VH-VL binders against RING finger and SPRY domain-containing protein 1 (RSPRY1). Designs and how they scored, part 14

Target 1, 184 residues: RING finger and SPRY domain-containing protein 1 (RSPRY1), of Homo sapiens (Human) (q96dx4r300to483)
Amino acid sequence: LFLKEGRQLTYEKVNLSSIRAMLNSNDVSEYLKISPHGLEARCDASSFESVRCTFCVDAGVWYYEVTVVTSGVMQIGWATRDSKFLNHEGYGIGDDEYSCAYDGCRQLIWYNARSKPHIHPCWKEGDTVGFLLDLNEKQMIFFLNGNQLPPEKQVFSSTVSGFFAAASFMSYQQCEFNFGAKPF

## First folded at step 4 (VH-VL)

Design G50 (framework fv_gevokizumab)
Fold by ESMFold2-Fast, scan of step 4:
Structure G50 (fold): chain C 184 residues (1-184), chain A 121 residues (1-121), chain B 107 residues (1-107)
Amino acid sequence: as target 1 above (184 residues)
Amino acid sequence: QVQLQESGPGLVKPSQTLSLTCSFSGFSLSTSGVGVGWIRQPSGKGLEWLAHIDWDDDKSYNPSLKSRLTISKDTSKNQVSLKITSVTAADTAVYFCARTYDYWGEYFDYWGQGTLVTVSS
Amino acid sequence: DIQMTQSTSSLSASVGDRVTITCRASQSISSYLSWYQQKPGKAVKLLIYYASSLQSGVPSRFSGSGSGTDYTLTISSLQQEDFATYFCQQGYSTPWTFGQGTKLEIK
């Protein structure tokens, strides 16, 4: 974002959003620790803790990746601003009408607090999970080490605003995010 | 071995309630991701999905028939039942029950042999 | 409701032929498509799920492909036991709907 000489304030989203996109320290639940560079999170509590990233998308096709650091329970995906972090009640990403999440530990997709099994094997340390949001086709696609699942679209049936990359972490779970600063 | 078997009255009079039972073995309807649905096929016609119930007792119905349909389960007996009220000749069909094992695919992996129900006076 | 249309209600073929059956959805169904085989007096059998995943126990001559609205079932070398009616089904949204069926008949 910057001021152009002799013009109104102009927002440059393409190049700058990709290199500064990170986990949002102003949109994170109480006991989740975010690294100083904003690309790694760890739950530092016995609760289910959540975060959204700094950028919001409402058009086009978007993709990010996560590298699994610990192989325990995490729900990672996309959420609108309307998704609530009800951590004291054990609700995270995928537990309302406004978010959808991939769970590689339990082999589940979460939407509206309901789960569906998926065919990917359990994730392990070093695995790469991909998250594609296609706002043209109104669908989300999840990848494990490049292998895709059938698209998920239930979240697009509710009243939606823009989407944020978002994640929820069980006790002491940790992963790294890549929002495009390094090649996918 | 997964098996499903339908049972029904064979013949039902118009305006009565049709009750169908699906008895199954080789799986449990308390297992996450498992469900059972009902599909029918009138003679010489295509397949029509009617209703579905899953491990969490979540029920769904074909909207065109919803007011006439009730699906229920008895996990202790390994049974799923379907009731259709106010039957007419249009309800004459072979009725199948079938398992969904992975809701990710929303598909029926094992089917019963079907039971013929005729609605006639 | 999503309408599923199979390009033909019947087709004739000979043993050894490569057979293709097509299915079109009235809107994108994102690969939530399954193929079933029905024979007189036999239980309906799942062949393909997720558009291209072969069900356990189904012969490898059966394959599925497609995306979006258009899907195909292929039998690479038709066998005598394959003469049956084939149905596609979308699992993208309820009500789940089936194609009208394609009856494979001896030429």
Scores: ipSAE 0.006, ipTM 0.492, lowest interface PAE 14.2, mean pLDDT 84

Design G51 (framework fv_gevokizumab)
Fold by ESMFold2-Fast, scan of step 4:
Structure G51 (fold): chain C 184 residues (1-184), chain A 121 residues (1-121), chain B 107 residues (1-107)
Amino acid sequence: as target 1 above (184 residues)
Amino acid sequence: QVQLQESGPGLVKPSQTLSLTCSFSGFSLSTSGVGVGWIRQPSGKGLEWLAHIDWDDDKSYNPSLKSRLTISKDTSKNQVSLKITSVTAADTAVYFCARSDYWGEYGMDVWGQGTLVTVSS
Amino acid sequence: DIQMTQSTSSLSASVGDRVTITCRASQSISSYLSWYQQKPGKAVKLLIYYASSLQSGVPSRFSGSGSGTDYTLTISSLQQEDFATYFCQQGYSTPWTFGQGTKLEIK
């Protein structure tokens, strides 16, 4: 569950072991490689490659984390099924009306192919990035090593379906996902 | 561009040690998920996997040949080497090295051209 | 060790034909299966990995399917350049093992 203002964020670990939450090898663009266990991704091309996870959420408060493996350009966040992977055009998560993404390399939040700066420092190898989706309050909140940004609300004006955890990777970038099998 | 090239002696006498070198470019064996393996093919026969070495220096060997095989890497030279001891005529084959990727479910995506090794007196 | 068996060592076909090559594992390999093409005097080429994933640069007429113990490589419309020997390989457990090969010959 999300708590606002100066309060410490509290969340309940969702038991996803029965739901095998992982990156979806059937919902991935052509040059992104996904590990056999489905929790790591790496772009093996000079293009911008994207993936969605296997689960879709349409109610409640949800949270997942990413560990930064390489500190280059990645756009990571939440996307509906209506978000398209236009990898040859350089469009990924956060580049349409149906997705919103955190970019820790360029220090930007992306929505509808428009960016705005954020106050977090550039991410580095070993950093933990958190992604909270609050469908009750209609907001997304991004965290870097536990430090939160102001909520993002724009994407909820155009959504008609549930959200998937989703990410886009520039050339040779890599990260590891935690959907709740490990403690947050 | 990723390339691998095998080099070997061409001719080896029975009971001697066969030493093969795989020289590669366009990738690093320090990259997570990347490995290099050796495969051989006797004339007119199928492919036989011999050994593999991963980015983390984890080594795997074909159990039927394990006592005769040693795989090693030299990351500074971009080379992987294989030694086969006590060779016999059964070791006559074309020897290939190939890159494997954990992210590609251990498919071998780029192969060298192969080097022919003949074991005869 | 896991044995890989291809249903035939030789298969005759004509340009334009739909060609199917099958491979069976002695136990379940959880889709850890790759398909390779070998032409005389040339390096071996990876066509398909993880049973159904097309390798970059490989023509779309090649496809893979299957799960568990039974796997298939399909060439939807055979071209002159496709006459070659095809091998399946399991990457589920070491030692990695190959099928005996299927030589695709001109009819």
Scores: ipSAE 0.000, ipTM 0.445, lowest interface PAE 19.8, mean pLDDT 83

Design G53 (framework fv_gevokizumab)
Fold by ESMFold2-Fast, scan of step 4:
Structure G53 (fold): chain C 184 residues (1-184), chain A 122 residues (1-122), chain B 107 residues (1-107)
Amino acid sequence: as target 1 above (184 residues)
Amino acid sequence: QVQLQESGPGLVKPSQTLSLTCSFSGFSLSTSGVGVGWIRQPSGKGLEWLAHIDWDDDKSYNPSLKSRLTISKDTSKNQVSLKITSVTAADTAVYFCARGTDYWSGEYFDYWGQGTLVTVSS
Amino acid sequence: DIQMTQSTSSLSASVGDRVTITCRASQSISSYLSWYQQKPGKAVKLLIYYASSLQSGVPSRFSGSGSGTDYTLTISSLQQEDFATYFCQQGYSTPWTFGQGTKLEIK
């Protein structure tokens, strides 16, 4: 990955064999289908379905990526355990005080069910979206194909809990996750 | 069109070093997420994984054999090599090379060579 | 090391049968399991990866299922070309380990 002006994000391989970082089939709303390897999700209903990953982070700087499979409405980002999946009411990641999400279809950042526009173009099939969580500086940064948005800081005023990678999917939307088992 | 082909000496004497080469086509070890591994099968026995090398030169070895194994790649020639030192009769097997996912992606092998028989005998 | 056990070393079946081959891991492998087919004198062929994902070009009569420690390969309607030895393999933790194989024989 490259940031604007040629900055490159680096990574290192980590042995995750004892603590596989993947989507958590035990922390998922009713109609979201998760692949057997835990790295792909698809909503099989006309509702707004949500999931958290299996790994919780409470210190340091963390990064994951998503590859867009379908370009429709999804809200993807970071959530604490306190964020609720109110899928019957149309609320997902970014719709409470305990989560913040990137929405590449509507060009919005979501926090506490409030949105603000962002300058990235609408995401397309094959695009890579990056999600950086900096617990030292207390900020989240979103990337589209390596292009950075300004940091988001509001969610850190409401929580002292650790964060999970998390996502919400509208009807028949699908994406693939990379939690570091594959190079960024 | 992915193809892998093993080559080896056929016969090796005990205590010598066994050298194997895997030549492949239809993919490149410059491609992120791709690796090549070596698996062997003694006559009438099951499959035993030996070593793996992936696109970024990350190397993995079966711990039971690690002190005797060296895996290397030549990306420009589309070749991966394996050396096994101090061979014994227990190393008599058919040796396969196979294309795998990278080490941390939960490795599986999607295309295999036909295998090359190595006999360790005096 | 993770031990992969295929409790049946040999299984007899007829063309048209539904065949199930089982594989048990000594610990949870979180669906990082693959199934392979080996015919005498031929290269090993990948059938299923990540427990249930069908490899491109593999007939739809092959399917995989399971989670945790227990996994199965099912052939819904056995064909003549399916008589072979089948191996499971875990990709969860190194060393990568294979089951001992289940030989599917003509009844």
Scores: ipSAE 0.000, ipTM 0.449, lowest interface PAE 19.5, mean pLDDT 83

Design G54 (from B5 with heavy chain S100L D101E G104N; framework fv_gevokizumab)
Fold by ESMFold2-Fast, scan of step 4:
Structure G54 (fold): chain C 184 residues (1-184), chain A 120 residues (1-120), chain B 107 residues (1-107)
Amino acid sequence: as target 1 above (184 residues)
Amino acid sequence: QVQLQESGPGLVKPSQTLSLTCSFSGFSLSTSGVGVGWIRQPSGKGLEWLAHIDWDDDKSYNPSLKSRLTISKDTSKNQVSLKITSVTAADTAVYFCARLEYWNEYFDYWGQGTLVTVSS
Amino acid sequence: DIQMTQSTSSLSASVGDRVTITCRASQSISSYLSWYQQKPGKAVKLLIYYASSLQSGVPSRFSGSGSGTDYTLTISSLQQEDFATYFCQQGYSTPWTFGQGTKLEIK
């Protein structure tokens, strides 16, 4: 996870030596498989499965990336602890007032189970999706291969808690996470 | 809620240094993702971006004017200053300061502008 | 430098009209385009950013569209307070550059 280093969105790695930034195997729904290194997830069922990362941020500007492995339905973004994994009912990240998600398959931004279209093309295998959380200005910004969308601000009207990187995966979807161990 | 206000000398003689100050409220230049820039408009002409400075003290200058421009900030006073050396009649303009939203690189709130006339 | 060209320097219209102002970039700017409104004696106001995103507090009659090199600002039903000069600006590459402005005048 990084803080902004310069105006061109260049980031410095934050030293998290006492905390490893990865997907949290203790904060994941039943049928989502997480790799041993904690940076890759795949849904192994016909259901909609969710996970949060191991770190929680409550101040500053933070960024992570995802590499698309499969191009199907996934909702990826930021969620507070209060966002519930109601996977049995088909609710994922972006489907409550405590989370906001980018959906590159359906070309939608999700907040509080309501969607709006975005102008990015449908994501494809190998694409990089970026997720910026600006807690100072209370906004989230999504990027596809470096191309940014307008800021999302709605989630900040409902939440006072810190945020986790979080994602939901439809049947057999998979992606890789980069929380800063590799350059952005 | 966000407000910016420019102040300047009004009149400057050719070859002198022009100093401008932008005072603002409703935000802080210690907030990441925020900057303050200067834009000018000569009478009857369009807008020209001059320089900006952001939260991490990163400075950018218009290449056509770079050798004459110096931008600085005082985060504790909520002020940004611009100096222009060796002024000529071509520098006569209304000077605006504005808050920079760096993710999309636009100016979301502007001051009302201060007129500077360069005359002997 | 990226050159921004607005097709007209002035445009006449009546209250209630649908007005379109156009802006062309000399190269693709990937939707990093903003629209500003300038009225005599008032601060310059941001209307639209990232080509189509409406700034908070701006009336819904304003909208932006376009991609690549060609962009438009539309006012769906012109009001008396909308008579002003409108500028486009690219934020894709420094130096950031503005169009020459389009002055919207009473017909």
Scores: ipSAE 0.000, ipTM 0.462, lowest interface PAE 16.9, mean pLDDT 83

Design G55 (framework fv_tislelizumab)
Fold by ESMFold2-Fast, scan of step 4:
Structure G55 (fold): chain C 184 residues (1-184), chain A 118 residues (1-118), chain B 107 residues (1-107)
Amino acid sequence: as target 1 above (184 residues)
Amino acid sequence: QVQLQESGPGLVKPSETLSLTCTVSGGSISSYYVHWIRQPPGKGLEWIGVIDWSGDTNYNPSLKSRVTISKDTSKNQVSLKLSSVTAADTAVYYCARSDYWGEYFDYWGQGTTVTVSS
Amino acid sequence: DIVMTQSPDSLAVSLGERATINCKSSQSVSSYVAWYQQKPGQPPKLLINYASTRATGVPDRFSGSGYGTDFTLTISSLQAEDVAVYYCQQGYSTPWTFGQGTKLEIK
């Protein structure tokens, strides 16, 4: 994770030694497998399985990346603690008022179970997706291989809670997370 | 009920390669993380490494140059190979399962004793 | 590597009395600590995960607590079957590491 500082846009890796930045083994749905190091996830079922990371942010500017391992349906982004993992109902990240997600397979942005198209091409294995959360300007920005989409602002009208990096995986999909241990 | 069972030679000569097999029943190794953990006589536990549902491995850095973990999904087996063994490798070797978290070991095999001596 | 240090190395407690075992990590491991019971000739058995969550089938006399660097396993009323070596383990960062063990005996 990077923190934006002041009026000049610069990002720095913050020391999170007391809050290791990884996928949260205590905040994951039943059929999602998380790697031993906490930075990979794979859905082992035909259902839509979800996870949040171990840290919650409520101020500043934050960024993480995902490397696409499989190119199928995943909804990845940011969620508050109020977002529910309703796997049996087919709801994932972006399917309620408390989360917003990038879907690179269907070329959609999801908020409150409503989608809108985006101009990025469909993601493919090896692609890098970036997720910027700007709590100062109240916006989210998604990147595919460094190319950004227009900011998303809707989720900030429904919540004052902090955000977790979060993701939902369909039918045997998987990806790798980078919360700053590797260069962006 | 998930069960894990280790098998292999009880005696290995110094400089040789130790080969052990863990057979899993009551569940698929494609649904678990399977670990190897060892315990020298009268001492504590040392984690050796893991193989995940996809076949990716992660090893204890202290053993990484000598250790290989692999799996055969058709036989529901996980194998450990440890090269260039010495007397320090004498231990009971366990295979153990972790859940999708990978943070603790919920089921263990009975262990197999390996003695390194000439 | 994260070093896990248990205290005491050995403990003798009378039947029905409380036994307390401590575990300290060399750096913060949040709540990612598990506790295991090992009887002679047997593999370790999971007792507690995530510092305080009892594993399935574990009697309620076993409890865990702690966060950060200091963790405790408590047996509220020792029974004869509880004689064993107890290990803590951190699941925060690879390589996963164990404490050196605490041998619990009847006084």
Scores: ipSAE 0.005, ipTM 0.465, lowest interface PAE 15.5, mean pLDDT 83

Design G56 (framework fv_tislelizumab)
Fold by ESMFold2-Fast, scan of step 4:
Structure G56 (fold): chain C 184 residues (1-184), chain A 118 residues (1-118), chain B 107 residues (1-107)
Amino acid sequence: as target 1 above (184 residues)
Amino acid sequence: QVQLQESGPGLVKPSETLSLTCTVSGGSISDYYVHWIRQPPGKGLEWIGVIYDSGDTNYNPSLKSRVTISKDTSKNQVSLKLSSVTAADTAVYYCARSDYWGEYFDYWGQGTTVTVSS
Amino acid sequence: DIVMTQSPDSLAVSLGERATINCKSSQSVSSYVAWYQQKPGQPPKLLINYASNRATGVPDRFSGSGYGTDFTLTISSLQAEDVAVYYCQQGYSYPLTFGQGTKLEIK
């Protein structure tokens, strides 16, 4: 789902025919597997593997969702192109000044390799996690099954680059992405 | 096209280690996951484990303490070792390929029969 | 472990008639179910993946359906070559598990 900018912001289904929104097989670390349709990822390595999506946003308000397939450690959120995939060193999305990530397994928000606890319960298989990026207010908001956390603003102090939806997966973790169509 | 072929000794004594090799042709084991699956005589299929293109492995918990899967990318071969065998390990052993999208098997070897007997 | 239960254990169907095989998972597996055909002395052959997607080269008479916990494989008009054991398999979580098999015979 994408949000439109305006007084009454409303979630609506967006036609993505001119924008191929999916996980980017040309912007992925070595051992992360991406589905042929580009909407699922799985890590089958003992390292922390990462990916960015194919679209980049630099203005407006944007939203996407993931469905949790496995409940283990994943760090999912938004990253600029400058965020590095240091998969052999155990660093992924949220582990530098150019990305911010939600971790539903450890109940943490990650920015610049620093974490803070959040009040959401641990995610479980079938849960929906939402990721809102508000470039007008310079904030990110994370949702678990529709319940929101307080906004995160730290990443905007160190970067003004465009953002990609991005995710990092610990060993054997998997999730499904929705960039504009409701999962069923 | 992609072909998988299992090989190894047909007879193994109780308490010994079973060693099987899967040779892949028409595709690289570096591009796919390779699994081992077995079938006891007259019974159904049991998944043993997988080796990923990275070389990491995942095993059926029922067999994890006894099983090791490894690969030699230069020979395009995947190996299975199963230690401390008993008569319950008598089965046809298959290697099978999955693409890394989906947990299903699109190509199977012909199978190799292993009998555990004194 | 996710347990896959097939019904019936065996089925006899006349040539040209419809054969239906059911598979139930002990917990939701979404659409991550595959179906295999195994003839005597041969390895299993993939028929259906993702519950309803027919594999390349598989005849149109084979179809799959279902979501969640209940899945069905249908052969719309049985041919002599379809005599085999059929297995369902879940790909939702490790360990991967198979149903016990359904033996399909000509009546």
Scores: ipSAE 0.006, ipTM 0.511, lowest interface PAE 13.2, mean pLDDT 85

Design G57 (framework fv_fasinumab)
Fold by ESMFold2-Fast, scan of step 4:
Structure G57 (fold): chain C 184 residues (1-184), chain A 119 residues (1-119), chain B 107 residues (1-107)
Amino acid sequence: as target 1 above (184 residues)
Amino acid sequence: QVQLVQSGAEVKKPGASVKVSCKVSGYTLTELSIHWVRQAPGKGLEWMGGFDPEDGETIYAQKFQGRVTMTEDTSTDTAYMELTSLRSEDTAVYYCARSDYWGEYFDYWGQGTLVTVSS
Amino acid sequence: DIQMTQSPSSLSASAGDRVTITCRASQGISSYLGWYQQKPGKAPKRLIYYASSLQSGVPSRFSGSGSGTEFTLTISSLQPEDLASYYCQQGYSYPWTFGQGTKVEIK
């Protein structure tokens, strides 16, 4: 995680020594497995399973990455506490007005259960996907191997609360998270 | 400038307990936690336990569960590992090692404490 | 438990030689692997973390590679001070486990 307030998007490493930024085992749906390190998730079922991280941000500019382990359907991005894990109904991150997600398998950005295409190629094993949340300018920016998409702004029209890094995994999909312990 | 300094060697009888200390400097235990690893003479490294970030609890290897206790005193920046019901097989050098948050752990190690269990 | 197997168990090489040590996990561990050097009578020292990241202060002749189940530690030009035992360690799943070690001797 990097934090820098103000209008320019400049990043400084946040001191995370007293804050354990990881996937939250107390905020995860039934069939998603989280590694002991809290930085890897795998769906162990044919269902759509979801998780939020342990930290919530409400000011500043924040960034995290994932490494694609399997190239199938996942919706990864940012969600408020108001986003519901309706996994029994097939809804995940990006499927309500309180979350926005990048889908590198189907080449879609999801917001409020509506998708729009993006120009990044389909993600592959080993690819790095970046997730920037700019709470000063009220926008989200997604990156694939350093290549950015145009900012997403729609989710900020409905949200009045902080954001968690969050992800949803389809059948047997897996990825690794980097919240800043490794260099970006 | 980060240092982990352990207590001195101990000789114990079977059935006794030992408590090894590890004093940290150059950072604080409120920042990063300590794990414990042991090494029997001429053998490899064996992880004993440390802080589990998933549960927010101290986790122990099953082999030691029920006879090891790991604690940290943040006011003195000293970590402790107490092992009870000692056996001759517990003769080893015991290391404390610093856990970083999300990378592979153990970027800094204590010098080791030799615990000898003999009759 | 995840078993970590190193090969070779020991080797002898000359100064300037390229040395490769391999480590195999009994199941996938992604990149959650570290390498440690332990000189005789000393505590271990971390060389590599997250499979390929070099620890600050470690000479650039050391490098790590691999992911999943197969990993390598390479010393591109062996030096006399590299006489030591080398251990891999997985941090993917508890209990954390180490390889049995590889002893490197200088001829």
Scores: ipSAE 0.000, ipTM 0.458, lowest interface PAE 16.2, mean pLDDT 83

Design G58 (framework fv_fasinumab)
Fold by ESMFold2-Fast, scan of step 4:
Structure G58 (fold): chain C 184 residues (1-184), chain A 119 residues (1-119), chain B 107 residues (1-107)
Amino acid sequence: as target 1 above (184 residues)
Amino acid sequence: QVQLVQSGAEVKKPGASVKVSCKVSGYTLTELSIHWVRQAPGKGLEWMGGFDWEDGETIYAQKFQGRVTMTEDTSTDTAYMELTSLRSEDTAVYYCARSDYWGEYFDYWGQGTLVTVSS
Amino acid sequence: DIQMTQSPSSLSASAGDRVTITCRASQGISNYLGWYQQKPGKAPKRLIYYASSLQSGVPSRFSGSGSGTEFTLTISSLQPEDLASYYCQQGYSTPWTFGQGTKVEIK
């Protein structure tokens, strides 16, 4: 957690366990399969498929994790409801001004269909990726096995509504989500 | 295309009140709030007030507390700033400015409204 | 209140010159600083937010850097249309405060 002079953030403010959050089967593109418990997604096609979670946050500090099941191309992060799932055109989260995504396969951060490299190594099966959204400080922070990147702030300059945890999966990629039911 | 269009110039006597309007288009006031910034002739920018996300309410710079009221009419997408008990040192160009999502920076500005306070 | 001090108060430079304006905060503000350009007779326009993020549509010759208490705005190759006053603003805590401004003139 980051401390801003005059403002202190604690782990307790990023705990999602009371919400029973899951991937939203009513806000998912056609060829993405969601597990019955709502915490695992797999793309069952050669296309780029997307989903948002069931909860929308507009205040406070929020955190979730994913466990990498397959190490291929996925763009995972936060998106507003204004982010469109243009999967037939190869657009996922991070490919418009309403979403920001971490890509551990290509070692990129995506915002507004533009990418920049990051210093984390390529993710591998079993790795844990963390996603912190700080609506007080207007920043997103990505973690790989507890190691953080510098904050991302660009998405907060646009007209935005509340944010959903969101992810896009390339051909046959899969990951598991932890919204707080298991300890972080 | 985002636009902020302000009401026209005003000339007031000391002790009077002025109410400046700011009509927005290209987005809605329910999405992002308006702040007010003034600039006296030949001087720099001075923030007056606006919605503070951390406090969850409209806040005003201490200098203007008790004299300023900022309101928004979401049905007409028009923001208002009313300043009472005008003094000659209130002569300035008054700007409405769109806060970014959390209210810290101003990405679009109105054209400005000159308020002249003279005896 | 956080006081913002800019240096220089004014400068004159030639087209093509590299121009640097500095802004100092009276206390640490992390990277919560923006820069604005105001051309004569016009409303301000945001150039930079969060110390170094370039506003969409702003030419790449503008850049921001710094953190904590010392910040800089750089114009890598000054153009005639850059004739303006420039203001920094802290976004760390209310009340929001601006620097006194730096007037940039072309020789």
Scores: ipSAE 0.000, ipTM 0.447, lowest interface PAE 17.9, mean pLDDT 82

